# Designs tried in a protein design chat: VH-VL binders against q0atu2. Part 364

Target 1, 119 residues: q0atu2
Amino acid sequence: MLDKKARIRTSREYRNVFEKGKRLSGRFLIIYYVENALDNNRFGFITNKKIGMAVIRNRIKRQLRAIVREYQGQVKNKHDIVLVARAGIGKSSFEGMEKDYIAIMKKAGLFARNANKID
Short names: E, the ipSAE of ESMFold2; O, the ipSAE of OpenDDE; V2, 0.75 times the mean of E and O plus 0.25 times the DockQ between their complexes.

## First folded at step 17 (VH-VL)

Design uj52 (framework fv_recibokibart; at its last look DockQ between E and O 0.91; V2 from the best seeds 0.83)
Fold by OpenDDE, look of step 19:
Structure uj52 (fold): chain C 119 residues (1-119), chain A 121 residues (1-121), chain B 108 residues (1-108)
Amino acid sequence: as target 1 above (119 residues)
Amino acid sequence: QVQLVQSGAEVKKPGASVKVSCKASGYTFTGYYMHWAKQAPGQGLEWIGEINPKSGGDNYNQKFQGRVTMTRDTSISTAYMELSRLRSDDTAVYYCARDKFYWEELYFDYWGQGTLVTVSS
Amino acid sequence: QIVLTQSPGTLSLSPGERATLSCRASQSVESEYLHWYQQKPGQAPRLWIYGASNRATGIPDRFSGSGSGTDFTLTISRLEPEDFATYYCQQYGDTPLTFGQGTKLEIK
């Protein structure tokens, strides 16, 4: 589980990321990201009915949190990042989801240069 | 009504830069992402990139990375696309087009009329 | 990147005939992220079909979109003179966004 300090929790915080940030569309994820004034990164997750029933959405959210947690230490500091699950993500394996996350984060330039877990 | 009005045709020499404008009206400029597309003569469409008009946050096609710069002036609801180090194959009609700010409807519902950029020695 | 291949390149038909335009993706694209645009000479593209099967505002019923996965189709049941144009498919399923090379629908 992500630390509470590493979570985007309020609607205002989400809105701030959307309005002030950039976005990048991947196969299964759209990321919205912006620099923050904190000493840590914060992550938000959005799933909607397009990806499936509540059970599926919750599963996807858990998987995304796990992926984010796994690579958290390799992400550039001082960023708020919102992950939006896209249609089709429910058809993807965990590995496929992880691969997409890595790819989109790399495209966004959000990984540190010396990241060891990214291919 | 929603309108995207682009600047007039440009003629440039190789190595020069061109800056095309796209003035939006009939809607809240900062409420939609602005995209740019390239269409070479007699060819199809190519996506160049997008910009968040509210923040200025941009995302470019890697093919144009390093040569394209997208900006905006919110005070006049105008987006700009600058392409540098021009070459002959940059000759094309360039379009601005909007899509929704959020992820719900991601398509280009309105387009500018296009700007012809001719690069010739 | 996702490559969209449209076929045929040129389609020559007469008014009143049925037109079938194909768009094939190099990899699977969710229907929500596959769109069609119409473009006439000297004009900007116009949104025609969004989400594979939804007509944009003002688009006649004779137009329909279908498909999933890698195969998508735009169908015109009975061609009208104003329908002759170039049609492009476009995917918003991955970055970079890409378009098909277009199908030119011309009068026979």
Scores: ipSAE 0.829, ipTM 0.939, lowest interface PAE 0.7, mean pLDDT 95
Fold by ESMFold2, look of step 19:
Structure uj52 (fold): chain C 119 residues (1-119), chain A 121 residues (1-121), chain B 108 residues (1-108)
Amino acid sequence: as target 1 above (119 residues)
Amino acid sequence: QVQLVQSGAEVKKPGASVKVSCKASGYTFTGYYMHWAKQAPGQGLEWIGEINPKSGGDNYNQKFQGRVTMTRDTSISTAYMELSRLRSDDTAVYYCARDKFYWEELYFDYWGQGTLVTVSS
Amino acid sequence: QIVLTQSPGTLSLSPGERATLSCRASQSVESEYLHWYQQKPGQAPRLWIYGASNRATGIPDRFSGSGSGTDFTLTISRLEPEDFATYYCQQYGDTPLTFGQGTKLEIK
């Protein structure tokens, strides 16, 4: 679970990431990301009905939050990051989502150099 | 109607830089990502990168990282791609293309006419 | 990165014949993110089929796309003279975005 200070909460905050940042596509995720003016990172999560029923979407959000929490110490500070679940993510395993998250965060240059990374 | 009009052909010497422009009209320029692609003579297409025209935020194919810079001028709805330290295998037609800003239905629906860049001594 | 392999490289057929163009991905791509473009010499690519099976605006119904996972197909049921061009598949399933090498469809 992420604490409240590490969550993107409002529509305006989400829109700011989309409009002021940049994006990268992964196999199961798209991330939108931007530097913020805080002393911490914030994360947002988007799933829509195309992915599946509410129970499936809630499971995916819970899994993504767990992945983000596990690696949050490796993320370069002062970023707002929105994870968008792509079509087909409901068919992936937790390990598949985790690998995709690691890969896309590395491509974005969002992991700190001196933090331990999973390969 | 949507149009992407690119700058004219360029002939450059090895080691020089080239800056190709792509002027957008018929739509809200800052509402779509802009991409660039390379097509060497007789070859297929290769993605170079993309830019968020509202923020200027960019991401590049690693093959081009370090030599390519994408910029834009929102006041004239124009995107730019600059390729530096040119070499003979940079001879190609360069295209701009747009896709949607958000994650659904991402495809290149409009393309510029292409800009031939020739690198010769 | 995801490599797209198109076959055949060149397909020589006559008007009125059926054409089948193949695109195979090195790993699974959601159909939503697999697209086809047509390109004629001296022209920019043009969006032809998006999301594996949806025709772009103005594309005749003799063109159909199909496939999922790693195997995708573009079919032209009855070739017209204007259909002879190079066709590229393209994936938006992972960064970097990639294109197939193309299938040149030419008049026999």
Scores: ipSAE 0.768, ipTM 0.902, lowest interface PAE 1.1, mean pLDDT 91
Fold by ESMFold2-Fast, scan of step 17:
Structure uj52 (fold): chain C 119 residues (1-119), chain A 121 residues (1-121), chain B 108 residues (1-108)
Amino acid sequence: as target 1 above (119 residues)
Amino acid sequence: QVQLVQSGAEVKKPGASVKVSCKASGYTFTGYYMHWAKQAPGQGLEWIGEINPKSGGDNYNQKFQGRVTMTRDTSISTAYMELSRLRSDDTAVYYCARDKFYWEELYFDYWGQGTLVTVSS
Amino acid sequence: QIVLTQSPGTLSLSPGERATLSCRASQSVESEYLHWYQQKPGQAPRLWIYGASNRATGIPDRFSGSGSGTDFTLTISRLEPEDFATYYCQQYGDTPLTFGQGTKLEIK
């Protein structure tokens, strides 16, 4: 699971990302993101009823946390990032979600410039 | 009544910069993202980018990255788009359009009237 | 990027006729993220149909939208004089956001 220090936990912290940050829409994910005053990255996750039933939403949340954890070392330091799952994500494969995450993070300029190409 | 009112037409020479404004009224300016789109004469629409009016945080279509800058002034509920190093193919009507702040039901429900920018020598 | 291709480019019809406008995406777009805008000469685009099938406020019921995946349609059951305009489809399913090139509905 993702380390406690790397998780956005409170409503206030989520609101801070939305209000002070910016947004980028991907195929299965929308991210809201902002530079923080910490020395580490933090991630938040939002799934809503448009994704599907609770069992699907819980699966998506677990899979997104696993993806974020896997690529944590490639993310530019000092950012709070909230991942919002979009309609259609529930029909995607784990690999499809992973590829969308990589694509959106690259489009946002949040992956380190010299990060290795995963392909 | 929600309204987006843009600045008037501009005529510029190649290499110049242009800054178009979009003044919002009838709603909480900082409660909605603002987008800009381009429409060349007789052509379709092209998305330029978006700005969070509360923070100034902005994201652009890669095609315009490096030449476009979006800003806002919350004290007068006005968004701006500046396009630099103008070329003849930048001749177009530029529109601002409002979008929801949060991820549900994202679409452009209100648009400015458009600003014609002509780039010619 | 997702490319939206509209057809026909120009559709010439008379009032009273049925119009069918097509929008095809280069890759799948969730219906919730496909929208249609109407634009008349000298005017800004206006939201017409959102989420593939929902009429925006004030839009007459002769307009209907349908489709999913890569194939979307805007239908006008019986054209009125005020319906002659250019219609654009738009996807909000991936960045960069993109529009189709438009279908011009022209009076015969």
Scores: ipSAE 0.861, ipTM 0.930, lowest interface PAE 0.6, mean pLDDT 92
ESMFold2 (binder alone), look of step 19: mean pLDDT 93; pTM 0.948

Design uj53 (framework fv_recibokibart; at its last look DockQ between E and O 0.89; V2 from the best seeds 0.81)
Fold by ESMFold2, look of step 19:
Structure uj53 (fold): chain C 119 residues (1-119), chain A 121 residues (1-121), chain B 108 residues (1-108)
Amino acid sequence: as target 1 above (119 residues)
Amino acid sequence: QVQLVQSGAEVKKPGASVKVSCKASGYTFTGYYMHWAKQAPGQGLEWIGEINPKSGGDNYNQKFQGRVTMTRDTSISTAYMELSRLRSDDTAVYYCARDKFYWEELYFDYWGQGTLVTVSS
Amino acid sequence: QIVLTQSPGTLSLSPGERATLSCRASQSVESEYLHWYQQKPGQAPRLWIYGASTRATGIPDRFSGSGSGTDFTLTISRLEPEDFATYYCQQYGDTPLTFGQGTKLEIK
């Protein structure tokens, strides 16, 4: 579970990432991201309405939070990152989502150079 | 009446740089991402990268990373693409194109007319 | 990156005939992220079909798109003279964004 300070919570915080940041598209995810002025990373989660019913979208969010939690020690600090689940993610496996997250974060340059650090 | 109007044709020598402009009208410039694509003579299209015109945040195709710089001037609703260390295989028509800012229905709905850049010694 | 391979490279047909243009992806692409553009010589590409099957504004219903996974098709049921052009498929399913190499539809 992500700490409270590691969560993007307000509409203003989400808008800041979209307006001030940049994005990258992956198979199941789009990330929007921006440097922040904090001592930590923050993560936000959005599900595309075309994924399916609310119960499915909530399951996807839980899975993505678990993935982010697993790899958060490898993420370069001082970033606000919004993960947007794309249509089609509901048919992916947990492993598929995980692979996509790793790939897109690497493309964004958001993993620390020493990717084998553990927390 | 969305329009994207690009700068005129350019002729350059190898090793030089070129800066192509794309002036937007008929919509809120900072509300859409701007993309650039390359089409070499008789060839297909190749995506170069994109820029968030609000922030200037960019992402480039790895093939162009290190030689391309995308910028914009929001006061005149204009995006720019600069390609440096030009070589003969950079001879192409370069297009700007826009897509939505958010994640639904992402496609290039409007394109500029293209700018021919010729690199010859 | 996702490679899109279009076939045939050139398709020579007469007005009134049916055209079938194929786009094959090197890995699965959700249909919502697969698009088609038409380009005539000396012109910019134009959005034609988006989300694999939805016609852009003003595109005649003789054009239809279909497919999912790795295989996508653009069909023109009865060719008109204005339909002769090059058609590109494009994926927005992964970065970098990529286009197929095009199918040139030309008059026989």
Scores: ipSAE 0.743, ipTM 0.902, lowest interface PAE 1.3, mean pLDDT 92
Fold by OpenDDE, look of step 19:
Structure uj53 (fold): chain C 119 residues (1-119), chain A 121 residues (1-121), chain B 108 residues (1-108)
Amino acid sequence: as target 1 above (119 residues)
Amino acid sequence: QVQLVQSGAEVKKPGASVKVSCKASGYTFTGYYMHWAKQAPGQGLEWIGEINPKSGGDNYNQKFQGRVTMTRDTSISTAYMELSRLRSDDTAVYYCARDKFYWEELYFDYWGQGTLVTVSS
Amino acid sequence: QIVLTQSPGTLSLSPGERATLSCRASQSVESEYLHWYQQKPGQAPRLWIYGASTRATGIPDRFSGSGSGTDFTLTISRLEPEDFATYYCQQYGDTPLTFGQGTKLEIK
């Protein structure tokens, strides 16, 4: 599980990312991201009914948290990043989600150059 | 009514830069992302990139990366697309188009009238 | 990137006939992210159908969209003179966003 410190929690925090940040649409994810004034990265997750029932949404959220946790040490510092699950993500495997996450984060330039799990 | 009004036609030489404007009215400018598309003569449409008018945050098609710069002036609800190091194949009509700020409805519901950019020696 | 291939390139029909336009994606695209635009000469594209099957505001019911996965279709049940234009499909399922090359619907 992500540390509480690494989580976007409030609506205000989410809104800040959407309004002040950039976005990038991937196959299964849309990321909204902005630099923050903290010493750590924070992640938020958005799932909606379009991706499926509550059980599916919870599973997807859990899987996305796991992916983010695995690669969090390789993400550039001082960023707030919101992951929005897109339609079709429920049809994807975990590996597919991970692949999409890596791809979109690369496109966004959010991985550090010395990241070793990105290939 | 929602309107996107673009600047007039441009004629440029190879190697020069062009900056096209898109003035928005009839809606909250900062409430929608602004996109730009290219349409070469007699050809289809090509996506250039998008910008968050509120923050200035942008995302470009890699094909145009390094040559395109999208900006905005919120005080006059105007978006700008600048294309540098122009070449003949940049000759096209360029369009601005808006989509939703959030992820719920991602399509281009309104378009500018287009700006013809001609690149010739 | 996702490549959208439209067919046919040109479709010549008469008013009153049925038109069927195809858009094929190089990889699966969720219907929610497949859209159609109409463009007439000298004009900007106009949103026509979004989410594969939803008509934009003011679009006549003779237009319909369908499809899923890699195959999508725009159908005009009975062509009217004002329907003759170029139609483009567009995907918002992955970056970069891409358009089909268009189908020109011309009067026979």
Scores: ipSAE 0.837, ipTM 0.940, lowest interface PAE 0.7, mean pLDDT 95
Fold by ESMFold2-Fast, scan of step 17:
Structure uj53 (fold): chain C 119 residues (1-119), chain A 121 residues (1-121), chain B 108 residues (1-108)
Amino acid sequence: as target 1 above (119 residues)
Amino acid sequence: QVQLVQSGAEVKKPGASVKVSCKASGYTFTGYYMHWAKQAPGQGLEWIGEINPKSGGDNYNQKFQGRVTMTRDTSISTAYMELSRLRSDDTAVYYCARDKFYWEELYFDYWGQGTLVTVSS
Amino acid sequence: QIVLTQSPGTLSLSPGERATLSCRASQSVESEYLHWYQQKPGQAPRLWIYGASTRATGIPDRFSGSGSGTDFTLTISRLEPEDFATYYCQQYGDTPLTFGQGTKLEIK
């Protein structure tokens, strides 16, 4: 689970990321992201009903939070990042979501030079 | 009615830069992302990148990274694409196209008429 | 990147005939993110079919799209003279966004 300080919580904070940031589309995820003025990264998660029933959406959110937590040390500091689940994510494996997350973060230039470096 | 109107044809020498404009009308300019695509003579389409008109935040196809810069001016609802260090194989028609700001049903519903850029000595 | 391969490259037919245009992806693409555009010489591309099967506004019902996974098809049931154009498929299922090379539909 991610600490409170590492989570985007309010509608205003989500809107800030969308309006002031940029986006990148991946296979199972779209990310919206912007540099912040804080000491840490914050993550938001969006699953909509096109993904499937509530049980599937809740599973996806839980799995995405686990992936984000696992790779926290590789993410460049001072970013607000919103992960939007795309159609098809409900049919993917955990490994498939993880691979897409890594790929999209690399394409966005959001992974630090050294995988063992913590930000 | 929605329109995207692009600047006129350009003839440039190798090594020069070109800046193409795309003026939007008939909708809220900051409500849609703007994309650019390249079409070399007799060839298909190639995606160059996208820009958030609200923030100026931009992402590019790796193939064009380092040579392309996208900007916008919200006061005149105009998006720009600048391509630097021009080569002969940059000769192409360049198109702007809009798509939705948010993640639902992303597709290019309106396109500019295209701008022919010719790179020759 | 996801490569889209269209076939045939050129399709020569007469008005009144059925046209079937193929688009194959190197990796699976959700149907929702596969689109088709029509382009005539000297003109910009125009959105034709989005989400593999939904006709864009104003597109005649003789056009239909289908497919899933890696195989997508655009079908024209009874060709009209104005249908002769180049058709491009496009994926929005991964960055970079990519287009097929196009199928040119020409009069036989």
Scores: ipSAE 0.859, ipTM 0.926, lowest interface PAE 0.7, mean pLDDT 92
ESMFold2 (binder alone), look of step 19: mean pLDDT 93; pTM 0.946

Design uj54 (framework fv_recibokibart)
Fold by ESMFold2-Fast, scan of step 17:
Order: C-alpha cells, then sequence, then structure tokens
Structure uj54 (fold): chain C 119 residues (1-119), chain A 121 residues (1-121), chain B 108 residues (1-108)
C-alpha cells in the first residue's frame, strides 16, 4: 500500500497542486505536479465517470497506486503529483498504464535516474 | 468579451532574441492555461508549449526546449514567449491561445491575432 | 509524437457541394482529445469542432465531425461561400500536442 504520508488527501491539498504546479498530458493520464516543502513525495489520484462504472474506476485507482508504489524510488524527492485518469484508461491494460506513467514522468523530468532501456 | 491581444510584428537578425506578448482581458487571467503555437509561412501549426499563469509553471515541446521561455505578469494579465538564438526558420506567425485549467475539456477556445516575427540577415 | 495526416491537402469545390475532410493519426487518439480548427488567410485559427463531434458555439449544423481511433472526418453537408478556409485537426491527447498539416478548401 502507499503510506498515508505519501498520499494527497484533502481538497485543499489537491487544489494547491493544480493551482501552483504545472501539468503534462499523456495518453491515459494527465499529471499535475509541484515541488513541496516536505521531506517526501505525495501522490493524488482522480478518476471520473467517463472511464466507466464504479467497479472499473476503483480497479483503475488500485492499479495506479500499485504502479506509483513500484516506481516510488525513481521519483525526484519533494514533489506533490496528482494523476488524473483520462477516459481511455478503462480500455487499457495494466502494462499500458504502467508504460504511460513511465513516459509521462520522464517527459516531466520527475524521474531521478534512468533505470531501464526505454529511454 | 474575451480577448487575447498580441504585440506587433518584429524583424530580427539571426542570433537575436524576440519576446512576444499576449494581453488577456474579459476573464480571470489566472484561471486558464496559456499556450503558444508557431505557424511558418504557408505551413501548418506547431505547438511550442504551455504555462500556468497563476504559478508560472511551464512545459515545452522538446523541439523548442532550451530556446524558448514562457513567463507572465499577473498584474497586467499578460503572457510572454521569448525565443532566443533566432534562425531563418523561426520566421513565422506566433499565436497565443487559452484553454481550460482542469482536465474536463481541453481545447483552444480563444486565440490571439498572431504576431509575425521575421528573421532576416 | 503523434503525427496527424490530413487529406486531401487541397479540396476544390463549389458552393452547394458536400465536403469531406480526413484526419488520420499515427497512433490511436481518444475522440475526446481530437479537435478541428478553421483558419482564414490573415486570421487566427478558430475552434470549430471539439471532441471529434461537438460543434463549438455558433458553428452551423451543416458541419459535423465523426471518427474514433486513428480515423477522423469533418463533413460539410452543403458548402456556403464563408466555409472556404483551411481546416486543421489537432490532438490534445499525448504531449507534445500536434496539429495536422491542414486541408485547404478552395472555390473551384
Amino acid sequence: as target 1 above (119 residues)
Amino acid sequence: QVQLVQSGAEVKKPGASVKVSCKASGYTFTGYYMHWAKQAPGQGLEWIGEINPKSGGDNYNQKFQGRVTMTRDTSISTAYMELSRLRSDDTAVYYCARDKFYWEELYFDYWGQGTLVTVSS
Amino acid sequence: QIVLTQSPGTLSLSPGERATLSCRASQSVESEYLHWYQQKPGQAPRLWIYGASSRATGIPDRFSGSGSGTDFTLTISRLEPEDFATYYCHQYGDTPLTFGQGTKLEIK
């Protein structure tokens, strides 16, 4: 599970990321992101009804948290990052979401090191 | 009501820099992202990048990374795009365009009138 | 980078005729992120169709958009003189955002 302190929880905290940060659009994800004044990274997750029914949205959120957790050590320290799932994500595989996440994070300059041969 | 008014035409020599402005009116300047696009003579549109006017947070097309800088001045509701180390193929009309802040519907609903930048020796 | 290819490059027709403009993407683009802009000489582009099929405010119902995946179409059922312009498709899916090269609709 992603630790409590690594999660963006309140509407105010989400709003801070949107308003003070910047964004990048990917195939299945949009990220909003900003440096924080904390000693750790925090992640937020947003799904909407365009993706599909609640069961599908809950599966997507669970899978995104698993992906974020897996690549946690590669993310540059002290960032708040919100992942917004786009409408097409409901048709994607786990691998497809993972590839899009890696691609967006690299484009955003948020990965601290190159740990794979994709780049 | 909503207007994006850009600065006038510029003529620059190769190697110089140009800074184009886009003054917004008729809406809350900090409530929308601002984008810039390039259109070379007789050609299509090319996306340069985007800026969050509230924070100044910016992202650029890799092709322009290192030569372009986007900034804004919220006190006068104006966005800027500066392009450095100008080359002849930078001759183009440059447009600013507005889009939604949040992810619900992202498209360029209002555009500036364009600024012609001519790079000649 | 997603490449958008428009065809034909130039379409010569007369007022009253039907126009069909194609936009093909090198990778799948969700319909929600595919848009069309109209541009007349000396003017800025104007949002025309968003999300592949939704007309922007003020756009006549003779214009319709359709398509999904990699193939998108803009159709004008009965051309009016003011419709002769260049039309660009645009994807707001994957960064970098990209536009097609345009289809110029000209009087025959």
Scores: ipSAE 0.819, ipTM 0.910, lowest interface PAE 0.8, mean pLDDT 92

